# Ledger of designs, part 80: VH-VL binders against o27280

Target 1, 266 residues: o27280
Amino acid sequence: MDSMNVPEVLEIKRIVEESESVKTFIFSWDFRREVRPGQFVMVWDFRDEKPMSVSLIDPVRSEIGISIRRVGEFTDRVHGLSEGDLLGIRGPYGRGFELMGRDILLVGGGIGMAPLAALADEATARGMRVDALVAARTADELLFLDRLEAAGVNISTCTDDGSCGFKGFAHERLLTLEENHDMAAVCGPEPMMFQVMRILDERDVPAQLSLERYMKCAVGICGQCCLDDTGFRVCAEGPVFWSQELSRVREFGRYRRDPAGRRVPW

## First folded at step 3 (VH-VL)

Design e47 (framework fv_libevitug)
Fold by ESMFold2-Fast, scan of step 3:
Structure e47 (fold): chain C 266 residues (1-266), chain A 122 residues (1-122), chain B 110 residues (1-110)
Amino acid sequence: as target 1 above (266 residues)
Amino acid sequence: QVQLQQSGPGLVKPSQTLSLTCAISGDSVSSDSAAWNWIRQSPSRGLEWLGRTYYTSKWYNDYAVSVKSRITINPDTSKNQFSLQLNSVTPEDTAVYYCARVGRYFSAFDIWGQGTLVTVSS
Amino acid sequence: QSVLTQPPSASGTPGQRVTISCSGSSSNIGSYYVYWYQQLPGTAPKLLIYGNNQRPSGVPDRFSGSKSGTSASLAITGLQAEDEADYYCQSYDSSLSGYVFGGGTKLTVL
């Protein structure tokens, strides 16, 4: 068993409140275990373990950040923690984003901006031009705008209710934006990602999409982290997939699977 | 490993229909990660894309504007193959015809059939 | 007649660098990825470069691609006798709603 498969108990060094429902938990990290944007860690509260994308990678401060939205029992308990409290972290796991070309489009919905914020930092550090489309239901749910601006990212926003930027969905806004990018990275609700993928595919822009699927095991094959038709193991072969890989999955964007393997609509 | 094997007549008379078949092994013609294409090559026109068939929620066909009125591309899921029919052929349709997959590498033609020389003459 | 423009021929000697150009417009190369194919005599074209500058498995790293604006280039370093072939660029064209090819470049290794 690799040391990455054993949880390390880490102290919460700092908590950043990103919105009413999202917090970023910051930990000291030993960068002898390299972490890349798009990878995830397993977060253990000593009762349950859940996968969380890494949203901050800072080798200069020797820190990582993990952004967590309050949506259920586990995340509710974690949100109740304070600086100085302990969490178990193991990883990193999964395939990180690959960067190519000179310019990249990021399309993020809600908490899906978390892994894309880390990617934006790496892309700008490499001298790439970065355009980000940040989507949410309302203005108060748009995430990481200040951090993206500080990184030199060109930002477009859209909200379902029109409270900030374009009124409409991410894919509707994307239709009004420039068509040419060397690549794209997309993370958010699967229905949004499906619509965005179709547009990028029509524009012949290769896209990487990050799936935040329900998982119980971070190592090897398990039913909760498999996709329909292909048998992809999100924890081993994902969570980042090229759009051509996802186009062969009938399940993508239409339904997901619960812990029993049953189809559940988005 | 994915392979494409072509079959069909190498000689067609003017005004008749050119018919070719491409048999697929190692992949499914109904794979929703692939599109199945016909491309021809002649000294006068070079490489010329003719059209494609592909499955997502249903079957779709796209055809090049230059042949759209004369061309049909059809999948056959039971035989795992797809075909080309080109109507009302003229000597200008003389070419090497290739079937090809768009699959793993964005919009690249990543797997090609062996090619079939079709001569249109009386 | 080809939508994308390539020089009809190129040449080099073993060990040298050769570059083959491909020129288009805003409706094709300016908006979409460029792909490169190698065709040996009597064979089908083989994918060499995809997505402007990426190599599929099995293609030597001496082959590379680049794109700037409405033009693309294929570079071959350490030229070998086996590289003598026809080379074709390909893109997608939004005005034609279809795939388009260059006229091809015959590379001679002297």
Scores: ipSAE 0.000, ipTM 0.400, lowest interface PAE 17.3, mean pLDDT 83

Design e48 (framework fv_libevitug)
Fold by ESMFold2-Fast, scan of step 3:
Structure e48 (fold): chain C 266 residues (1-266), chain A 122 residues (1-122), chain B 110 residues (1-110)
Amino acid sequence: as target 1 above (266 residues)
Amino acid sequence: QVQLQQSGPGLVKPSQTLSLTCAISGDSVSSDSAAWNWIRQSPSRGLEWLGRTYYTSKWYNDYAVSVKSRITINPDTSKNQFSLQLNSVTPEDTAVYYCARTKYSYDAFDIWGQGTLVTVSS
Amino acid sequence: QSVLTQPPSASGTPGQRVTISCSGSSSNIGSYYVYWYQQLPGTAPKLLIYGNNQRPSGVPDRFSGSKSGTSASLAITGLQAEDEADYYCQSYDSSLSGYVFGGGTKLTVL
């Protein structure tokens, strides 16, 4: 709708430091504008606007949370803000996750745990059994472990450096975990998601994957969002896709596009 | 597009330190999606992974148990390269040394340097 | 010995199917992906198969990988003279906390 396209200036109610590089900014939210896990908002610092996944959806407290990783000029400026400061928020936008069945596997890498944390809350509230594989390069980059534990989620961790849980990558850890789930949801670096998707496909587990680079397509800001092989127009869908849609895309997990539109390996 | 180019001496005396450098183009040594590895190959032992360096909020190194006491792998962000230092070499360290990239999620050594034959001899 | 076991040699004639085996244990192949590398004389190894059975762009579909239990195989169909090379399998080993390679198989095209 039109009202969702107008930025609302909101006060930062609380800031939670998730890690050295990640903060969650919490705002009061009017839930007459529904928000679903997997959706994102446009965050405006009155200079630049960037898409950010919603990581907390709390209708009881009338709050949403937006988790932001420090990766460049915009996010550096936003990280410098304090409680009481103002940000512009538009949205929500995009296709959220769908839940089905009685149990779900979440596989998240780094900041990809942000939309999955919101999904874990919804799945738990629906009475689903939730297993989460939380992956990061180091222990200090594992996100939302306390929140997931408080929600009753069964947690497995892995870090590349072995500083917490299994030493290795998400897909290596997944191979050692139970094979049976009604569905899965995956969010993280694209090469990680590709490897996880292939294992889940072999196990006949339907999966939804959230592609950060396609959040811009959902709001009509299209860069390099055309998928090869399928002719599928990502701008009309996303950021959440079913694994069956992505398994036909030769480029998924293998290639990205540079600013000139050329294929480059990950 | 991504290329690794090795440099360093081909002859090292026993008990000395072996030092090699791998220059990276088309990617960053501090890339958050990559780790940078040293692998050697000899006719008697085949391929041996020696260790890796990678960046995630800080630098980390992993080393193979067999060389851990003698090996250092160091990144140089200003020159976009990484190096291998192997102390107290013996003739058994004679091998072709390769630098190679692995990506975060799939463990494949997908980009390799050209290789450097290092002979340990007096 | 190498942690992963490959036959030291294999041979075939043009057009034939050749299979190269790679055997490990539960701490490596039994738990982790298997990768295959082709090495032509005087060159660095080249990634041929990743994730047990996937081909990078540019690798012909004559090459395929498979894994069962603690063993993996590389199959080459329609063998060609240019396939003459050394082939190496690779996995990760949790007990060693590191990457492990097979001893290599020298493929001769007769």
Scores: ipSAE 0.000, ipTM 0.404, lowest interface PAE 16.2, mean pLDDT 83

Design e49 (framework fv_libevitug)
Fold by ESMFold2-Fast, scan of step 3:
Order: C-alpha cells, then sequence, then structure tokens
Structure e49 (fold): chain C 266 residues (1-266), chain A 122 residues (1-122), chain B 110 residues (1-110)
C-alpha cells in the first residue's frame, strides 16, 4: 500500500506568523515517510486541495512546516484556521534540491524563501557555507531572517524600497556579491529567477531553480505543469530543475500558461 | 496575447495636468509578475522612463527623480487599466507618451502601447 | 554620469554585418543588464534583446547582444531591408536610481 497518495488528516500543532500575509503551519510528522527540501505536499481543507512547499523539516521534533501566503479563497480559508484545527496532507511529491560542494548561494524572493529555508537548515547541518540573498518589496515582507541567522547563514537583503539592505532587485544585488560558490538554489517570482539564472550561468555557477507553477494532479499528471520546448512536467520532473535543463525552455521567464493552456507573456 | 491601448487628450496648456490612461487586455493589472510603466520620447531628450506601478500583496509606485514631485501613476483593478497624471506641465513635457509592461524584477519593456503625442502649448 | 552613448547613425548593405555600440559607466552598463529595442517609423519600440544577450521569442538569431566592461554592442548579421529602423540601448543606473536609455542609432540599409 502506498499511503503517500492518501490524505492524512493532521492537527495543526503550531502556527507561526512570518508576516502579515504569510503563516507557517506546523504538524507532527512520521519520518518513516521521507521529506527533503524542495518537495511539496497537497494541502486539503476538506473543500479544495492545493500544492504547498515544505518550509520546515525537523526530524528531531518530528515536525514539518508548510508556509502559506494569503493570495485567494483557499489560502484565505486556511489562514482563518487555529491551532488544534485539522487539515488533510498528502505527499511528499516532487524532486528535492540536491546539495553538492562546500559553498551554496540561496536566492529567494518573497514566499520563495520557504523551500530555501528548509534547504538552508540541511546545508548548514552538513557543514556547508551558506550565503543567502533574501529579496522582498519592503522590510516587512522579508521572510525567515531569524531562522537563517540562527542556522549560521550569511545573509544579504534587498528591498525594492530600500527599507532593509540594498535598494533594488535581487539580480541587481547579486551583481555586487562574490562569484565563488559551488552551487546555487533559487526560488521566487519567475522573472526574478530568470534574471538570477542568467547571472549565475555567466559565472559558471550551477543553479537549481524551484518552479511552483500550476499543479493540478499530485500523482504526476499535470497538463498545466508542462513546460514549452522540453515537455517537462513540474510536479513529476520538478519542481526543482537545474539551470542547464531550464536553458532549453523558451517559456521560462518569458511567458506562462493560462488555465486553457495558452501562452501569456509575463 | 497581452495588449495595451492608450487614451487621453493630445493638447494640454502650460501649468495644467496631463492625464493619460492605458487599458490592459490579456493580463491583470494586479499580476504579481508584472509592472506597469510610463515612458516618453521627445526629439531633444530621447526615451525617458517616468515610473511604474505594480502589485504584490499591496500596490507600489516608483518614479523617476526628474518628475517625482509632479507625477502620479494609479492602477484601476475594476477597469483593468492604469493612468498617468503629470502636474504643472511645461512645453518641455511635449513628447510621445507610451505605456509599457515590464517583468517585475527586470527593466525589459516587452509590451508597449501605441503611443500618444502630447503637445504642451498655449 | 550616465547618458548612454550610441552613434547617431549606422549603415550597411543586405547580407553584411553591422554593429551598433552603446557606452556607459560603472554605475550603469558596468554593473547592470543591457537591453536593446528596435523602433520602426511611427511605431512603439519593440524589445529585441534583454539580459545582455537573450532574444525574445520571434527575434531572429542574426540579432545578438554582447557586453564587455562598461560597453555593450548589438550585432546584426545577414542584414535585411526590414532591419532599417532606430535602435536604442537601455540599462539601469544606480546613481540615478532609474532606467536610462541611449540616444538611439538610425540604421540605414543601402
Amino acid sequence: as target 1 above (266 residues)
Amino acid sequence: QVQLQQSGPGLVKPSQTLSLTCAISGDSVSSDSAAWNWIRQSPSRGLEWLGRTYYTSKWYNDYAVSVKSRITINPDTSKNQFSLQLNSVTPEDTAVYYCARSLRWSGAFDIWGQGTLVTVSS
Amino acid sequence: QSVLTQPPSASGTPGQRVTISCSGSSSNIGSYYVYWYQQLPGTAPKLLIYGNNQRPSGVPDRFSGSKSGTSASLAITGLQAEDEADYYCQSYDSSLSGYVFGGGTKLTVL
């Protein structure tokens, strides 16, 4: 029996308010079911089911965390829940991040810091040097700075309004940072990830990018997760892709697909 | 397909307010992957970026230093459009005005409106 | 400072290679991406190159961009009559906290 594809009804053990629009929901987890940074779960509120990245993996406390940004009807309902309430969780699904080398650069925009926070925990536990570039519109929207600092991560910030760190965009800040990393991991708005990927490619830094696009089926059948030229399915072959894989995809960073499957420029 | 359509008057008197509107089709003005810009072009000054508006969890505006004290760019989610207001115009504000989309984290202006010639004269 | 400098004109014959330069400083091209636009008479500019050297879908591969230090170049190989247009470079300038454009180059196909 593969229990991974059956939702387990779990009690919300703890809720952490990360910002005005982001909460992390923490559940007890049986680690006989392996979870890796970069994987996602399907969250079921007994009405709708949506994919969410795992942002905390803590086998010592037997906990996982799922960070959710309030952006629509489903997420608004979930944000209304309290500790002790129930959610259905199934998974994990997808390809996780791969760690290699001694030094890693993390580049996260907004909620994209969620899967990268879990990765930072694993990388520091393995003795890697971790540099994180955390980007947001304003200081109040920078996520996981306390967790990253506690883990020993070297943090650089940028905000569009200059309220914290460098004033400007993630890729502009990246141009001022050192080029010596064995790998990078990137997650955030797709146009940001495209700009960051181009810089890392020029520096010959292999990068993994997490694409959290349309996911309609947790069992790996996702018409709306299909990428343009390669036919990659995000939920089956992603959500994490190497930059060399994405360099063959003309859709990445240039356009998305609507619910009808039509190309819509970013 | 994303398209931008401009509307507004072509003649404005000195000291008055210039007002232009840009209607968006094929995308939402509140798309969190896009920013909505105004750019003008004149023979003497060339292409000039004036500013942008964009949405994440809330609305933000950025303005060029040269016009910051006189400019307002406003979105209208109900009509799926955004506008430019430029106060206290002078003949030096005579230009073709374009609305344009950029990727939120990028300076790439990938979709442009048709342009509106605005003449500031008495 | 950083008004980006382009030659006001360039010319070539069909089939030839033409290069258009764009010169800046460390506060713009030296630190930030370069973009290129093509503008036909009476029309809005169209994005031709982004990220120094990337082409949007539909732009022929005979157009290419490059950047070295504080300068950038647009190269057009196999020049066609339809390439006759004005070409503009763009970057971000940290001293001005905004986007800056070159003065434009009028390309004539002889």
Scores: ipSAE 0.006, ipTM 0.416, lowest interface PAE 14.6, mean pLDDT 82

Design e5 (framework fv_libevitug)
Fold by ESMFold2-Fast, scan of step 3:
Structure e5 (fold): chain C 266 residues (1-266), chain A 122 residues (1-122), chain B 110 residues (1-110)
Amino acid sequence: as target 1 above (266 residues)
Amino acid sequence: QVQLQQSGPGLVKPSQTLSLTCAISGDSVSSDSAAWNWIRQSPSRGLEWLGRTYYTSKWYNDYAVSVKSRITINPDTSKNQFSLQLNSVTPEDTAVYYCARVLRYTSAFDIWGQGTLVTVSS
Amino acid sequence: QSVLTQPPSASGTPGQRVTISCSGSSSNIGSYYVYWYQQLPGTAPKLLIYGNNQRPSGVPDRFSGSKSGTSASLAITGLQAEDEADYYCQSYDSSLSGYVFGGGTKLTVL
């Protein structure tokens, strides 16, 4: 039996507007199906199906939340839905984050804060000290600051334009922060994650990075997922990978793939 | 700063409806970060969760299976309070009744009312 | 009838370490966080531990929680007379779709 691979039609219980372009959709969830931070679900609007990270995991209220940024036809249609409307959800899928140690660092860019917000809730509930670096282009695009503050997370912000916190990029802000963490979790634009990973590697901080592009590989849709530069095809269960796995991938942070599978610069 | 104050009758006859209220100060009953709960305590059943009400964009109620057919929990935003109605009470409903808050962050019953002893007797 | 199992009583003398256990199943403690509450005579329960092992502000560090598999424990070090109280564990149960409590442990300080 594979009941988690059959879409369940769920009612949108609540919609939270996180920003002009991001909404969180809340659903009642049966926690006989465990969900961990870093995992994703396939969201089906009865026309198309897309992978979305789980951003809220609340067994007390029996709820999960899925945060969606409006970037195309599918997400535009989903953003047009109201509370009480229906979506198909299947999953969860993929490898979630692993929590290690006592002190952790979260580094999130834009919508990448979504899976990290869920991780922050779990880490604080486990008694860990959590530092979060939240990065965006502008102050109004910083996500989940209220949730992180309520959870007792130590928040640092940076914006490209300097409208909130440090003026600059996430990796530049990271260089000014304390170096002592037992692990880090990173999610955001791939070029940002590459720069952050390099700094954490130099500090000997093990990092886990969530790669949205590899969510399709985790469900078997992408036949060209290759993380190994030795010429062997390696399709690890994504979307979360350790930095030691990604440091050997030439494409990470440098190239993306077009629909034909060709390398295209970011 | 957040306080819960309970009020209601201490004696209810069998087959009647038990009605209690919980007044909230220092927080809003419609806060989307909180769920508002009723819990009772008796020597025979110990601590027993009865149900909750909470607001996220509309009101939701969840009830324990043992009381689901007899229980209603209602918020009142104008008075910043929530209530419990338990129908067709029996002597087995004799207990100290508490209202309590659960916050999304902690997921714990972090604030409790003082408790109200309700005796169901003829 | 409690869903989670605690010893009905525990005892110690001032300065000792006392541990109170809480046992459940995969549908509750095995899948969800564990919480602990202290109830002094004549008062409402007070949150002592949340999220398996976290202390709210104002709770002394001599109180600690832990969880392994389907069981949890509350440890009290440097036992004091004012710790004489009832202690309750609590979790969520997916089969009942609700919160569940232990039967309580009466701690006596001699």
Scores: ipSAE 0.005, ipTM 0.406, lowest interface PAE 16.4, mean pLDDT 83

Design e50 (framework fv_libevitug)
Fold by ESMFold2-Fast, scan of step 3:
Structure e50 (fold): chain C 266 residues (1-266), chain A 122 residues (1-122), chain B 110 residues (1-110)
Amino acid sequence: as target 1 above (266 residues)
Amino acid sequence: QVQLQQSGPGLVKPSQTLSLTCAISGDSVSSDSAAWNWIRQSPSRGLEWLGRTYYTSKWYNDYAVSVKSRITINPDTSKNQFSLQLNSVTPEDTAVYYCARGYRYTSAFDIWGQGTLVTVSS
Amino acid sequence: QSVLTQPPSASGTPGQRVTISCSGSSSNIGSYYVYWYQQLPGTAPKLLIYGNNQRPSGVPDRFSGSKSGTSASLAITGLQAEDEADYYCQSYDSSLSGYVFGGGTKLTVL
C-alpha cells in the first residue's frame, strides 16, 4: 500500500440477528470507496482485528453489512455490542466475484452464504436469473433464506443430517439439479467447494470459489495467504478464484497449513 | 389451502399388513417444497414419526429406525397421494395414524390429516 | 418414556403465564430446531411454533418459544380457557436419524 490504511471508526447503525450464532452489523458507507460482492474488510474492536466478508451492499441506503458468526473471543466480544457502539473498519480488500452470462448458480455452505447473499442482490438487480443451493450441517445453520427469497432467487436446500430439505451434502444435492448455468459462485467449507467444483467442471460451468480461511492480514505479503503450487496471496489475489486456477492447487480440498506451514489434512 | 385426507381399514389382524392412503389437495405430492410424512400416536408410545417420502429430481424415502424393516412409504403422482404399508403388525402397532406435510426450509409439520384409528386385534 | 422430556401436566388460571419445558440432549435439541404443537381433544396436532421461536400465521402472539442449550420452553401469556389442550415439543435426533417428540404436557385451565 502506498499510504497507511488506518481503520475508520464507524458507528453500528443497525444489527440484524440472522440466527442464534450469526449477526449482521450494518454501517453507513461512503460509496466513493467501491465495494463489490466477494470482498472483505478488516473489523477492529480496538483490541483485535479480523477479516470479515461483506454480506450487504446497499448504495441506495448508503450502507454495508458484515455478517459475523460467534466462534471465539473476538466474535463473542463483537456479538456483545449494541447499536450505537463503535468498530474500526478498513478496506475493502481482495478480488470480488465477476458476474457473467444471464443464469447463475450460487452454492453456499453455512456462513459462506454471507458473500453470496451480496452477490445475489447484485445479480438480481442486473436482471439475472439466480438459483441458490444453500447447504449446512443442520437446519439452524441455513442462512439468508428469507433475504434470498425476497430478492427473487430460486432456492434449493440441503442439510447433512436431513433436518431441513434434501438429506445429504451440497455436491449430492447439486447432482439432482439439472438446470444449465452460465457461471457459478461457491463459498463454504473447502471440502464442500472441492466436490462442487468437480461437478461444475464436468458440466462445463465456469465457477468462482471464495477461499476465506487464510485472510489474516490485509497489508503486505502474508505467508498464510500463499497457496502451495501457485503462490497466490488470498488477501491480494483472492479470495475469489476461478475453478481453472484452483485445479492446479494441490492443497485445495485436500489439506491446509498450520501456523508453522506444515500440511494438515482436512 | 392444503388439505390431507386419510383412508384405510380401522381393523387389522396380527401378522398382516397395515395399508393407509393420504390424498393431497392444494399441493403436489411431487412438490420440491414438501416432504410427506406418517406419524402415529398411541397411549403407550406417544407421538412417533414413522417416515417420509419427497421428490427433488427423484424420490427419496427416510424411515424411523424402529420400523425401518417393516415400513414402505410410496408416492402416487397420478392420484396425488402417498401411502403407508406396515408389515407384520402386532397389537403394539395399535395407534391413531396421521399423514402430515413437512414444509420447505422449516421442516415443520404444518398440515395434518384427520387421523385414522387402527386397531390390531384378532 | 419419550426421547424428549416434558412434564406430564401443567395448570394455570385465566390471565396467568404458564411455561412448559422440553428437555433433550446434544444429539437433538442441542443441535436442531424445536417445534411445538397444540392438540385439542379429538383433533390432530396443530403447529404452534417452528424454528425455536417463530409463529405460523394465525397463532396468537401470547404463544412464544425459546431454546437454551439442550432445553426449550413454550410460554403462554394471558392464559385462556380454550388453551386447555395437550402440548408436544418436537426436534430432530442425529443418533436416530429422525424426528422425535416429547411425551406431551396436559395443560389444565382451572
Scores: ipSAE 0.008, ipTM 0.507, lowest interface PAE 10.4, mean pLDDT 84

Design e51 (framework fv_libevitug)
Fold by ESMFold2-Fast, scan of step 3:
Structure e51 (fold): chain C 266 residues (1-266), chain A 122 residues (1-122), chain B 110 residues (1-110)
Amino acid sequence: as target 1 above (266 residues)
Amino acid sequence: QVQLQQSGPGLVKPSQTLSLTCAISGDSVSSDSAAWNWIRQSPSRGLEWLGRTYYTSKWYNDYAVSVKSRITINPDTSKNQFSLQLNSVTPEDTAVYYCARLRYFDWAFDIWGQGTLVTVSS
Amino acid sequence: QSVLTQPPSASGTPGQRVTISCSGSSSNIGSYYVYWYQQLPGTAPKLLIYGNNQRPSGVPDRFSGSKSGTSASLAITGLQAEDEADYYCQSYDSSLSGYVFGGGTKLTVL
């Protein structure tokens, strides 16, 4: 970790139970430290520190929210906390999403909806049209539907088991959605994101993907960025990458564009 | 476990068409998470990628510049296999031919067939 | 010739460290990931390293990859007799719009 950064000890102001396995922890935040959708913070429980995406950015109330899924010992301890308890927060870190155009598609799987919920809030506040495809294994794991609806987002759902919306995977549902978008933002399990990226690339929709594994690279926890001495690619701060950037590091199986901007298989 | 099994003739005369087939087990040729490739290996040229076929919403093919005018790679979803046809062969096409999966998750040739030695001679 | 340049041979004794280089240009290694494959006599190539420095399940820690500028290296520590094989680097080349391989390095364990 970056030893020059010091966690600020913040009081848990409010806890929102998003599902049986996900809670959003809300803190007062001084917005002199800018935070953008797609960025993350390091959450310190005074024993261990883990990266968590920012899921709520509210300058009007001076609040941020951090959504945490229960997946291990650290997250079990944090889930055991109550309003009024303390956590250390440092950051924000990483590159956030960029908003372009007027019509945006969000594709989120499971906890991947957390950074996309913050992006949806910003996009709708800017007057953009937002379509969200929210995917999960079961209906109980679909996140932020009420918040997205309140923000005026056009919601489509899919679940692997068919308990809510389309029965199937996010990419299968996306194939039945043909609305034009100026950009997309995608966050979820990497296999889902890859499948979605392929479809968006074929449709000429520029996409930004949030890659969980690169959250650690952005704060120097993983050695991957330190061991690769080549170019901006390996020095670029994650977790958000444009599909063009991802394609550049992995040009295999991709399309090129002709002078008219038309997709051409290589 | 995914396996690739190759079949086809080991001897082809100059000017004829080389035809090989790769049968897939443990995965689908129409999987949208992989591309299906042909790669050959010869003493003179080393390992040489020839081309691929893959499915997204429809089928696509890509071919190496060196063979584009002579090569066709076709999937067969009913038999879960894909084939290579290389036209107008010359002795320079003598090589061990491999089929291989490019798995999109890793962007690597992660599974290879056993290889088929093809000799082009009269 | 191969697009990526490798030494034709390398050698070491059991327990030693050997390094195999792979040199390219800005249109391939300088812009794209590097992969490494091990080929034992009479067999198909086997994936050893993907994404410059990642190991597939089942590949021992003693194999590692690195990339700097337009060059990459495969390092083998604690060399063993069973590592005697041909090693190939691979990348993508934007000017060729296709996959490219090194000429291969025959590693001999003395």
Scores: ipSAE 0.006, ipTM 0.407, lowest interface PAE 13.8, mean pLDDT 82

Design e52 (framework fv_libevitug)
Fold by ESMFold2-Fast, scan of step 3:
Structure e52 (fold): chain C 266 residues (1-266), chain A 122 residues (1-122), chain B 110 residues (1-110)
Amino acid sequence: as target 1 above (266 residues)
Amino acid sequence: QVQLQQSGPGLVKPSQTLSLTCAISGDSVSSDSAAWNWIRQSPSRGLEWLGRTYYTSKWYNDYAVSVKSRITINPDTSKNQFSLQLNSVTPEDTAVYYCARVPRYSDAFDIWGQGTLVTVSS
Amino acid sequence: QSVLTQPPSASGTPGQRVTISCSGSSSNIGSYYVYWYQQLPGTAPKLLIYGNNQRPSGVPDRFSGSKSGTSASLAITGLQAEDEADYYCQSYDSSLSGYVFGGGTKLTVL
């Protein structure tokens, strides 16, 4: 390795509160370093470093945004920060989404809507028709609805409890939606993505799925982010995979890894 | 395959320094894969986290407020181990001491050492 | 006193369901994942539940976890003699900037 990848220390320019548990942190970005929807960055609070999907890509304003859900010690510390505070950002890393055709479907569950919001912005800017199925447990956990609406996206919602839109799971709602799409992009809990993938495969809609599984490094040499059957490394060969690639992975949608690296059911 | 093996004395006199070591096999103490922790267990206080050491771009140490003024946790990369030093011990420091691993992206103590009973008595 | 509150004891007979509670506050369980550990006599604690409700491989499915608000519960169905042990909950606490444990529950299987 001839070049080292070193975090840039960036000032938090703006914070958007997306929900009780989700904030988007916005930074000035030099777009000579290209960022694409579906890529992630390593966020460093000068103690720990964690991978986070890029949720806003705005070359006109020279800004990127990173959406972070509060789920543990690191994310709680980051949620305690204010505008003007500093974070280290390293990247971007990973394979981004590819856009094809003119009509696309986005299926996002919870925080999985974050990378899809960035994709929606790019797709609408290219003049594509975008349908988004936004899924969550409750209405309060539906993310980016105002941003998607402002972009001209056709939005369908579903919640497990029926508090907004269709009552049920994303794949159940998908069965009631129009079938005419040139491609789909999917991000959310792995069991949801598996069910959605099966329906899209049956409809002969090529799908890209984002797997932001447990990761220990951004360079793709960490064995614990490797998918078992194909040897795919999420941080090097993903996080975005075509559905045909994932159909060969035994673990997808059935198993995950515990902290000891053992297979456990979802 | 990661294992933790503790060593150190089982008896310490009041006002002296308690010193224990935890040897790591199957991973490196300087790997950014985990934080290396000390936890103690006593009948009076139950399970009590004491602190941790870990490496990213540099070494970090975090200590529980209750022991912060008396405790040092120190990695030794050459021996692939980390130590606990607790100064000015009192009978209230009598406990079984455990070393334990927390993976980088978790708050779980997923691997524990065998434990060392330390009695503080004159 | 422990930061997280557990009942000091619980009991059951083989085949029964037992629930062990763990109560905290917004600075710990209300904001962070809950973990559960089983400690057999003379041994180190063993990770039993992580991420509120997930089981490591090798942990039987009769063990389950749940979290609601500032409280969590460990449920054991089909209780067996081998389950007689001490059980501890654990979380992170932002006000203490550190890990916190429950006081432990001694489970007796009659």
Scores: ipSAE 0.000, ipTM 0.402, lowest interface PAE 17.9, mean pLDDT 83

